# Designs tried in a protein design chat: VHH binders against F-box/LRR-repeat protein At2g29910. Part 4

Target 1, 352 residues: F-box/LRR-repeat protein At2g29910, of Arabidopsis thaliana (Mouse-ear cress) (q1pey8)
Amino acid sequence: MGSRDLISSLPDEILGKVLSLLPTKRAASTAVLSKRWNNLPALVDKLDINDAIGGPGGFPEFIDKTLALLTNSTTIKRTSLNNEFQYGESQVNTWIRSFLERGCLQLYLNAQSLYTIDTEFFTSNTLVELTITGGFSPDGLLPPGGVFFPKLKTLSLVLMTFVDSDMYELFISGCPLLEEFLLRNDEIEIPPVWNALVSSPSIKRLTIVHHFPNYREAHDGCWFRTPNLVYLDYSSYVPDWYEVDLGSLVEARLDLRSWERLRDEKAGGYGDCDSVYDDEEYPDDPILGDVTNLVTGLSNIKTLHLSPDSLEVFYFCCKSMPVFHNLLTLSFESAKKEAGQCCHFSSISLLT

## First folded at step 17 (VHH; from a4 with Y111F)

Design d2
Fold by OpenDDE, last read:
Structure d2 (fold): chain B 352 residues (1-352), chain A 124 residues (1-124)
Amino acid sequence: as target 1 above (352 residues)
Amino acid sequence: QVQLQESGGGLVQPGSSLRLSCAASGFTFDDYAMHWVRQAPGKGPEWVSSITGRGSFTIYAKSVKGRFSISRDNPSKTLYLQMNSLRPEDSAVYYCAKGSLFEFIRNPSEFDYRGQGTQVTVSS
């Protein structure tokens, strides 16, 4: 009974879907099977490129060959690039440009090395979701009209670096339809050049994690110019000041961290206290920060979730507590990591 | 083969200045970010500063920010570290390095490529 090649009986489109279930390296390798199979990789709907498997050797050649095979592909919806190793900046830019030119809807970039991204070519008319993690630094000329991604709805920046605050602002403003924005800096304590500014009339959901316990200067101030923001998830050490336009805010989750608590934790840790924090530069009056403007900006909110530290910060770092006239739900997070049980504390009279 | 050679170290007094150099060869120098790291006796390696391939972006460890300046001359394939207002705690072997910065910071180890290092001693 001749082993019926059941795979060869499948239409090319179905084979393309099957190949999309495989790692990109495996899918690309099928191109050598026959003349028919040479064209099938171009029918995949995703590209997952990762150098963690197999090491850096031959990786550039692999990706270039893969991209060459996909030159006529219009079906790729998602592209991911994960670079654990260091490559030439020009190569990385070439790859990124190639991904964008192909018209993907989702792009994920992760790098463990520092790269300048040439902003002139960092643009797409089709991209809807963008995630950038690592040492990417946009620099150069702006895309035509100053628009980077006209259809972008979701942007996630994790440990991304900007040359200056101007480029950061231009990048955000160059995404005119941006609705969801995530900014996270909590894994590595490299001082960001980023000024804690978010300015956009299109953003509706904002998540910020800004943790630099060893860099107080990274927490000088926070500016929210987000008049249409509906949801805020904000985790940070308390800055010295806030400027906020939060007129549309309905729900917020706050994880405000106290500098005082951080000092206590560092003092109570019996171990290697030998980090000679030169005591000299801490001004005698520990600036605890000021959340007064933030809290005032939240006065019309309907739902508020507070971490235990946030409650303490409200008590010590808010000069004047506003009346929350529209507050329907106030919840406190439990200190214990275990069960996501939001304890609904009904009527704490202190906020009325 | 990638080669990195540091120079310019020495014995200096506190408050003095020193300029380190690193001669690079064996790769397209202007296309790669470069780093300075240091290791003091009895301590692990510490990241000091980094600069992108084009030289348009620089970052510094908190301990050296405002005192040290990283720069590069791509035509001569040379990396520099200008060290001002030197302190005794800056005493270490300084290495020029090529590799993944974020990995190094998370898990301090040897970079993929580094030189033999140059000794900097700050003492009265």
Scores: ipSAE 0.851, ipTM 0.946, lowest interface PAE 0.5, mean pLDDT 89
Fold by OpenDDE, last read:
Structure d2 (fold): chain B 352 residues (1-352), chain A 124 residues (1-124)
Amino acid sequence: as target 1 above (352 residues)
Amino acid sequence: QVQLQESGGGLVQPGSSLRLSCAASGFTFDDYAMHWVRQAPGKGPEWVSSITGRGSFTIYAKSVKGRFSISRDNPSKTLYLQMNSLRPEDSAVYYCAKGSLFEFIRNPSEFDYRGQGTQVTVSS
């Protein structure tokens, strides 16, 4: 019973979709099957480049060959570059340029090395989603107006490195239609770090993980100037003060961290160094931060999710009793060790 | 083959300055970020500073920020670390390194390449 080549009977467009379900390397390898198949990879809608598979050897050549194969492709919507190994900056820039020139809608960049990238990459008329993870930094300071993403709706910055923390604001400002913003600094401390300012009238969903730097002096204040924000996922050490405009906020997940815990973690690892941190310089009333303004800003939310640490922070760092006028759902996260039973505590009517 | 050779270390008094150098060969120097790391006796390796290939971006560990300055001369394939206001706690073997910074920070035992190191001792 001759194995009916059912695949060859499919239209090229369908084959392109099928190939899009495969890893890019596998999709590209089909080009050698026949003259027909040589052109099919150009119909893929995604380009996922990852050096984790197969090691660094031959990776640049593979990318270049793949890009050459896809030169005439107009169907690529999503492009991802994952670099675990170190490459030349020139190569990385060449790849990024090639990705952007193709007019992709979604771009994901991940690198474990430091790369200076060309400032021209901070402008795109086609990008709708941008994720940057790791050691990418613009070639110097971005000029005013140097960031321009007129169609960008989703921006994710994970361990992004800038020469100046103000570049975060510049980036956000350059995205007039930005609806979702994710910022994560939680794994390693690489300066400069985020300045704890988000200002945008377009952002509706905000996810912040701000765990570095892990010393109190770096956390003086936090600004949320997001009048149209409807969802907030916020994990951070507690700053000294908040300034917030959260008038449209409906739901929030809070993971507020107390500075007292940091003392315990530092005390546990360095057992032997009797460095008597002279208790003297911490003022008697360790202002562990102040969440009063944040809590006030949340007074009209309908749904609130709190980590255990957040509850402690509310107790110790809020100058007034939290008042929630419209709260319908309050939930508490279980401490990591016990299985994810979100105890949905229904309607605790915090009777004012 | 990638080669890195550190120099410029020595015994100095607190408050003094030293300038370390690293001669690099075996790769396109100007196209790669370079790093300084140090290891004190009884301690694990510590990241000190990094500079991108073009030299347009520099970063420093908190412990050395404001005191140390990383720079590079790409034509001569040399990496520098200017160390000012030295402290006893800066005493360590200093290494020039090439590799993935984030991986190193996660696992300080993992750098693709490093030199033999140069000893810096700060003591009164």
Scores: ipSAE 0.836, ipTM 0.939, lowest interface PAE 0.5, mean pLDDT 88
Fold by ESMFold2, fold request of step 23:
Structure d2 (fold): chain B 352 residues (1-352), chain A 124 residues (1-124)
Amino acid sequence: as target 1 above (352 residues)
Amino acid sequence: QVQLQESGGGLVQPGSSLRLSCAASGFTFDDYAMHWVRQAPGKGPEWVSSITGRGSFTIYAKSVKGRFSISRDNPSKTLYLQMNSLRPEDSAVYYCAKGSLFEFIRNPSEFDYRGQGTQVTVSS
C-alpha cells in the first residue's frame, strides 16, 4: 500500500484540512498542492483535526491516511481532535492510541458522544497537557503501576469527561506530577458523576466549575485534599458539607451559588416580602448548604475574589466567619464580565 | 443503512412494568452508544437514558433514575429499556436512538438516527 498514491486520491475537502495545519504560503494550483503533500511529513508540528468543517463523510479515512503518512515522524507536538459526529469507539480508540504513541506533548480531545477509553493503553511518557471534552468512560485494566501520564502538568476535564466517579481519583493519582487541574461542567441536564473529591499532593492550581442546579440531591459534600494548592477558582452551588486541606492556599476566587436564590428565581418575586407572619410559604425541605468549613479553610489566604452571589452564601450558609489572618486583597466581581465591572480595594479585611 | 425498530409498548396501569426492545441493523452495533428518548403529546423530545457501546456505563434522566434500567445485548444487536413503577407522566412515544448525546442536549429535536417509536400509555 503506497502512502504517496493515497495522498493524491484525497478529496479537496480533506486536502484543505491538512493544508490548514502548515505554516506555508497559499497554494493556488494542483502542482503546488502536490509539492506541499510531498513535504508534509517534514513540516507538521501541530495536528488540528476537526470534522465540523467538512462533515463526517470520509473523515475516518482522512485521519487514517494522515496518520499513515506521518508514521515515524517526530515533529507532531500538539494534537487536537474535534469530533462533532458519532464514530465507532474502536476507531476512536485507535486514533487516540496512535496520537499518544507518536509522543505528542499536548492532546486535546473533543467528542460529542459517549466513548470508552481503553485505559490500559491510555498512557504516554511525553504528554504534558491533556484536555478531554465529552463523555469518555474508562474500560479495561489500569496501566502498569496505575501510572497514566508520568510527565503531565496540566489536565482539563470539560463537560461530562469521565462518566465514572472512581476514574477521577484513579486518573489523578496516575498523573503524579500534575500541577494544574480544571474540571468544568456547566448547567448540564445529565446527572453529575464526579463525587466532589479532589485528592492530590501535587496540584497547585485548581479550577472547578460544577453547576448542576437541577440536582440538589447530588450536593451532599465537597472534599479538597490538596495540601500544596496555591490557587483555587471555585464555582458551584453550595453542598451541605466541606472537608478541605488548603493550608498552602494563597489566592481564591469564589463564585458560590445559593439554593435560596435559585428557589427565588424559580418562584418569582414575592409581593409580600416584608411580612413576618407568612408561615404558609415555609418550604417543606431544608435546602441551605453549609460553607463554614470551606471558609475556615481559607483563613490564611492573601487574596480573595468574591462574586456578588458569594456574599449571600456567606450570610445564609456560613455559621461563623474566621479571622483572615493574612488577607491583603479583597475584590468583588460580577459574572457579567462583558457588561460588568470589577471593583478592587487596596486593603480590606474581613476580621471578626 | 441504519435501521432501528422499537417494540414492547402498550396500555398499562400505574405501578406496572414494561420492557421495551429496539432491534438495530445497518451498523456495527457494539461500537456505538445508544439512547432512549421519549415524546409526550404537545411536548418536545425528552432524553431518558443512554448506554455506552460496550455497555460499561449507563446514564438516566432524573425523572426515571431508580425506576428504569437500560441494557443491551450486543450479540443480538438489541437495546432494552426496563420500565418499573410506571406513572401517568411516563406516557409517551419511546424511541431508541443512535447519535451524539451532547448534540441532543444542545438541540433536543435532533439525534442522527431514531426509530419509528413505540407508544407507552399509563392510564390516568
Scores: ipSAE 0.534, ipTM 0.793, lowest interface PAE 2.1, mean pLDDT 75

Design d2
Fold by ESMFold2, fold request of step 23:
Structure d2 (fold): chain B 352 residues (1-352), chain A 124 residues (1-124)
Amino acid sequence: as target 1 above (352 residues)
Amino acid sequence: QVQLQESGGGLVQPGSSLRLSCAASGFTFDDYAMHWVRQAPGKGPEWVSSITGRGSFTIYAKSVKGRFSISRDNPSKTLYLQMNSLRPEDSAVYYCAKGSLFEFIRNPSEFDYRGQGTQVTVSS
């Protein structure tokens, strides 16, 4: 006689929710256990494809069979692909194209290698969140009208994505309703590709982490053409020039890194605090980087957060300070006072 | 089973050129990015260069950019590294590797090299 398990007595919608909390491989094997459970893959909210769990054997066939069981509906909310070197790019592109055809709302592509993407077919009318990590090489024609994702609200590009610098602008332009953009590149051994330009009328929240201490030559400028930006979270070694359109900005968090501190570290030691960013009567090297235009572009914000490194940048790399008429909150990380003249703590004036 | 065989190393003078080859078998070569990695005596592995499966994009470590050129011939399942203007600091065992560049970056000392590598020695 068969036993009646407590899980099988639950409504199908609740079982679908439970299965969406599991890796897709386990969720599909659970559905095979009973006839009632044959419909449950169609109710799963999440599709997590991670080839690190099994060997290379039957995993592609399992993925294809799992996709065949799923309905082509918007109830699949999240798809994650973690593909490593054991599967080829032609199969990975076929899987990505299938995910987009099925109308998912969230797509996470976590590839550990360099893959081509067939850009002509890299489109979806339903996708609202996209995260891409790893080096993807675009290949092919742009989609019709240059529009990739007309409904996309959130885009996260992590590590060296779109290995061609022109594709950053084309891709952002191809997401006309984009509201949140995150770019994170802090792998110092891989050369930077992004040309430090963000141009979008729709972006409201921008997060940039751009740390390439070994590539000073790639820091000529930074351009923010984001007239409707409300929130900026920006961490980078400082370029020589900024051009910004930040008239709608309300809140900024800055973690600016100076080249002078980095050069001192590479020389094998630190001088005292007085030798780091003093006005020197006889300077040996030019001070690198100029944030004056960035700081001027921030002059209307209500909330400003500054890292300790940013305070040094303001001191050495900012030639004039605007009056911050609207500033309500100014936040610092304070430094402890030391014996001697190395201690830094400061408050920025609300009126200068 | 994946097999990679490196060749073309040797002892050369500074400023010389060498061309390394990597013969690949046991997988669909065209579908995978390929990489060159080097390891000098007493030092950890160092990434040198990568190329996409179709050969459409190449990237290079800062130390070799402008001097080295990665290429592939997919019909013959062969990966190449053209090394020009060689310097003594380029002396190392060179390995080709399939696939996972970012896993190598995160854990280079435990990456599974399939070939025995090819020795490049640049005399001072």
Scores: ipSAE 0.472, ipTM 0.762, lowest interface PAE 2.6, mean pLDDT 75
Fold by OpenDDE, fold request of step 23:
Structure d2 (fold): chain B 352 residues (1-352), chain A 124 residues (1-124)
Amino acid sequence: as target 1 above (352 residues)
Amino acid sequence: QVQLQESGGGLVQPGSSLRLSCAASGFTFDDYAMHWVRQAPGKGPEWVSSITGRGSFTIYAKSVKGRFSISRDNPSKTLYLQMNSLRPEDSAVYYCAKGSLFEFIRNPSEFDYRGQGTQVTVSS
């Protein structure tokens, strides 16, 4: 009883959906099953490229072949590139360009190696979400008109760096419809290039993680020029000063870390006394930072979430506490990692 | 086969300058980011500096920022590290490396390729 190939008789639309449920490599491999299947991989709605499986050998050939197979594809909505191994910078740029030219809505780039991205070609009229993680560093000429992604709504930059601080501004400004921005800079031995400036009238949700406990110079100052920002998730060591325009802010989560704590943790290690206190002349006047302008900028907020460290920072690093006239909810994060019990301390109206 | 050969190390006094070179072969040099790493006696490998294939982007470890300069000559397939204002703590074997930087940072034992290294000793 010849196993009736029932699958091949399904409509292309259905087959495309089925293939989209498979890893890209497997979906692509179906092209060799029969003449009927030769063009079916082009109907997938996602392209996930990952070199973690199989190593670097043959990966460029694989991706090129896959891209060739998908040349006529107009249905790819999501593209991801994960490079754990090092490849030629020109190849990587070719791949990225190919992804963008296909008109994807979502692009995820992750690399463990260092690559410059040619900014001249780092543009798309269709891209709505962009995530860049790791070794991608956009640099070069600006796209036409200085616009990178005219329809981009969500941008996530994770453990990456531009060539200079100006490129952060240019990139953000080159995304005129950007509503959600996430920037995470922590746990890297690479000094940050970001100057702690976010300037955009379109951003409504901002998440910043900026942790350089061993690099105080990375925390000189912070600028939030985000007049339409509604939500702020901000985690950082306390900078020396703030300049903020947060007039529309409704909700904030703050995880501010004090530099003094770092000193105490270094001092409080009960371990063996013989640690030669390298008399690094701790500058006599520990610059604690100043959150006064930040706190003042938060005065109209309705919901405020504070880490325990943030509360300490408010106490020690705020020169003048404003009145929070619109504050409805104040919550504190519990030090215990265990249960998500948002102790809703609902009613502590910071009513002075 | 990828080959990396460091040179230019030596014994110098504090405050002096030294220029290291790395001759590369076996791959398209101008298309790959290159790195300098160092290892001092009794310490693990430490990342020093990196430069992209085209040389347009450079990054430095905090410990050497402002004192060291990484550069490359792609036509001659040579990587350089200009070391100024040398300190005793800069004493180490310096290696030219090719591979994934972030993997190395997470696990300093993992570069795809590195040379034999060149000894730099800063001593008064």
Scores: ipSAE 0.856, ipTM 0.944, lowest interface PAE 0.5, mean pLDDT 89
Fold by ESMFold2, last read:
Structure d2 (fold): chain B 352 residues (1-352), chain A 124 residues (1-124)
Amino acid sequence: as target 1 above (352 residues)
Amino acid sequence: QVQLQESGGGLVQPGSSLRLSCAASGFTFDDYAMHWVRQAPGKGPEWVSSITGRGSFTIYAKSVKGRFSISRDNPSKTLYLQMNSLRPEDSAVYYCAKGSLFEFIRNPSEFDYRGQGTQVTVSS
């Protein structure tokens, strides 16, 4: 009778293509020791689509065949999709859905493109860490009950991850156990989409890098509805208003920039994002932005790190300073403009 | 092979309108985001606008927001750029592009343009 496990009977050529899905270091180490699929869960540690390019027209068929031959109980711990394979969104969505259905724990999506995601099937009972880089357009219905990832602990959204501002709120609410959230959007050529709202009872650590020097009109306010937040790392140009719920906050790192600082940077140029256009803004405009409510929300923290620019913001854009009842460490950090060196040489401990 | 053919450019007065077209072939058109890029003489390429494969979302450079409109007709495999209120600074060769938006924005000089582009010249 025939084999009960057809994968273990595959020709070496097919097994070689599967092994090419491993990082090059792992693939070399396993070529001699394990040649058969029956040990796949013990062998496969990572799936990196970028490293396993099987020629111009063969890669999608190879990936589809590999996924079809894996059992539902086969666990792939880490999966990475990279924009270098440049496949259409239909194929990419099929792969993402398969990775999620097979119990992936860590998923890294780096498309560097504008993909439509099928939100109805964008769910997993096992996913713990998700990183999305690039623009994804939502399509379809929410998952049942609006829950995307019930076990997700860590979420990183980079480079205009959602093209629909409502999707940020829906996605965060769909990850009820989320503990760490990173939002990084410092591509100044791309219009901001995020509406500056984070609302979550579960987030403990929040990192925001939101740099849009050419979009003052998009900085009306910022809302942190994060009552259990413990750590905040926040870098942004200052909006006109803050509304924050930060009662559990212990440590904050702030890199706040005034719009006066923006004009100075704009006059001297801003990297590869120099898309300056004529407008009504001039250097003698009044100082804009108001961080009073943010600073008041920080009043119970134990550790505060401030960039030099944040000190200027506190001076010009803050109507009143609270007493920091519990502050133990205050540091003033150097700007990170010089590569390779960080000159952090001051800390002040305040006792009350 | 990806083939892109731009058309619809011309010489116009400030404040005029033009509609650019891009005929696409050699790939599943509606499965990819599409982009407009322009290059003025003596300047590097500049991203203008992007649209998702299904046409559900559009994004524009600040310099053209409110004046330009990107659209696509997936059955005819055609990408469009409606340009209104044209200014002399809009004068450039306009290209349509398929591919990685963020890599293009960060490294526009390394991007492989597939078409010859269409010249837009706004005089005065």
Scores: ipSAE 0.541, ipTM 0.787, lowest interface PAE 1.9, mean pLDDT 74

Design d2
Fold by ESMFold2, last read:
Structure d2 (fold): chain B 352 residues (1-352), chain A 124 residues (1-124)
Amino acid sequence: as target 1 above (352 residues)
Amino acid sequence: QVQLQESGGGLVQPGSSLRLSCAASGFTFDDYAMHWVRQAPGKGPEWVSSITGRGSFTIYAKSVKGRFSISRDNPSKTLYLQMNSLRPEDSAVYYCAKGSLFEFIRNPSEFDYRGQGTQVTVSS
């Protein structure tokens, strides 16, 4: 077989589209095989840089070569960096800064190690969507005026940690046009650092998954200062206190987890419970949490979806139920007995 | 060639303190997050603590938080674990590790590198 480069026969626009669909490591190696690749980086719609496909060997050199083939004037709509293996922190920061300087619109960062971010240079005037998965922590000065991403509409933080819990607030306020915020932290082995505060005048859709069953001490309160929020998707073990500004809220999906159910699952036995232990072992323990202020803050919504666990929380952890005058749709997820569980909950029908 | 060498283990009484050290070579030490991992007899590896390359951020497993302190001295390429208020359940071989923390959490065998370990035994 000869060394004919069949890719070189495609029109440049088609080749750019094909290369946008490939992982960037393969796309760049194609350019080394074809002189047309040297002219095509401006046509690439997406950079997808992933060390899980080719492993860690040569990965830093590949990224450096790919960046050398691109210019600062090259704009790529989507950039994805997936680091399954550990690399040098200074090198990772250099890569991230290079991606941000190119004016990308969408950035996905996945790191399976613990890295610091140079916050002074973690900025972009063009970025619209940012997803960070992994252990990134801030270090350094805030960018000028505290603004990270003035055009950002969508922010997703998955398994993300900050050194300072207040950094979540600083980061959100540094995204003044933010409309959608997702925070998902459910790795039970890593301690939570989020202070359970979301404050933003711009956020319209909020998704929170905060599952730390072994960290009851991290559930003192939850604060939603989101006056323009329209949609809430919230899953958490219940804290002792809520303070919410949800006056614009239209739809909520709740998956509230009871500490009483968690305790029952860990201590539950087969058959009837026959206890000889002194119940004074748990005097006035805030094991239950209190969702009263959250539920009151939901009183004007039109659509409410409740998990089975949330029904139990409404029963045990809610001191009073508001009147839901505007409610048009109420749905309940049913508990599946056929999944080998004996779940206890109460059913609540919230009629208009 | 990454090389990690732990030291400082021993046999101690409950409530005692120990300081573990890990000498590192073969890589740019200050550019990499480092970890302590322990393994008790008959059990799988357990993550203990991690520290960023710059040393500005530390995290701890719940079982040791408030009792253990991770630190590093980048000029000497040395990682430390100060263990206070030791309990019998802290008895294990302690390993200094370099690698992807979140991969270890998902699959405990996925640290890129770790040392030979140092034995810590807390008598009951």
Scores: ipSAE 0.560, ipTM 0.810, lowest interface PAE 1.9, mean pLDDT 77
Fold by OpenDDE, look of step 18:
Structure d2 (fold): chain B 352 residues (1-352), chain A 124 residues (1-124)
Amino acid sequence: as target 1 above (352 residues)
Amino acid sequence: QVQLQESGGGLVQPGSSLRLSCAASGFTFDDYAMHWVRQAPGKGPEWVSSITGRGSFTIYAKSVKGRFSISRDNPSKTLYLQMNSLRPEDSAVYYCAKGSLFEFIRNPSEFDYRGQGTQVTVSS
């Protein structure tokens, strides 16, 4: 009873879907099975490229062959490039360009090396979602008209670098339909290049993680120029000042962290902790940070989620009592990840 | 074969300046980011600075920011580190390196390539 190759009897469309469930390398390898299968890789709607499964010399060839096989494919919706990028900058840019030219809807880039992205070719008319993680530094000429991604709605930048603040601002402004923006700058030994500005009239949802406990200069100030922002998820050490336009903000999750000095000075019971903190000339005025302008900007918020640290920051780093005119829901995050007890506190005038 | 050769180290006084050089060969130099790392006695390797292949972007560790300057001459395949306002804590063996920066930061023992290093000693 000849094992009916049931898979080979499936329509190409179904086979394409099945292949899309496989790792790209495996999907691509099916092309050698038969003449029929030679075109099947072109039917995949997802391209996930990872160099973890390739010998040092085999990955570029693999990706080029895969791209060649997919040249006629208009069906790719999602492209992911995840590798150590031990390859030349030119090669990386060539791959990125090729991905963008294919007209994918979603692009995920992850680099472990440091690369300049040629901004002239870093554009797409079809891209709706972009995630960049790692050592990418957009630089060069602007795309035509200064528009990078005219249809981009979601942008996620994780540990990404910019050559300067101007390029960052141009990049954001070059996404005129951007609605959701995630910016994550976790402390690594690499200092942040983010200028602490988010300026866009189109952004409705903003998530910021900016943690540099050992780099206070990374927290000099923060600008939110987001008049149409509806949701804010903001995690950061407290900067020295805020300038905010948050007139449309409805809901916020805040994880504001106090500088260690805030805890020690107010906990200043006389305990002799002889901790020989080396005389690094701590500037005389311990800049504890100031959230007054941020809190003022939040005065019309309806829903507020606060971390325990945020509450402390509101208490110690706000020059005036926070006033919330429209607050309907206040919730506190428990240190234990488990039971987000959303305490629906009705009209708790926090400070009355 | 990738080769990296550091030079320019020496004994200097605090507040002085020193310029390190790294001669690179065996790869397309202008197509790869280059890094300086250092290792002080009894300490683990520390990232110092990085520069992209084209030289358009530079980054520095907090400890050296404002004092050190990384640059490159692609035609001569040379990487430089200008070190100003040197401090005793800057004393280390300095290495030129090629590889993945983020991997190094996660695991300082892993650079694809590094030179033999050049000794920098800052002492009064």
Scores: ipSAE 0.761, ipTM 0.900, lowest interface PAE 0.6, mean pLDDT 85

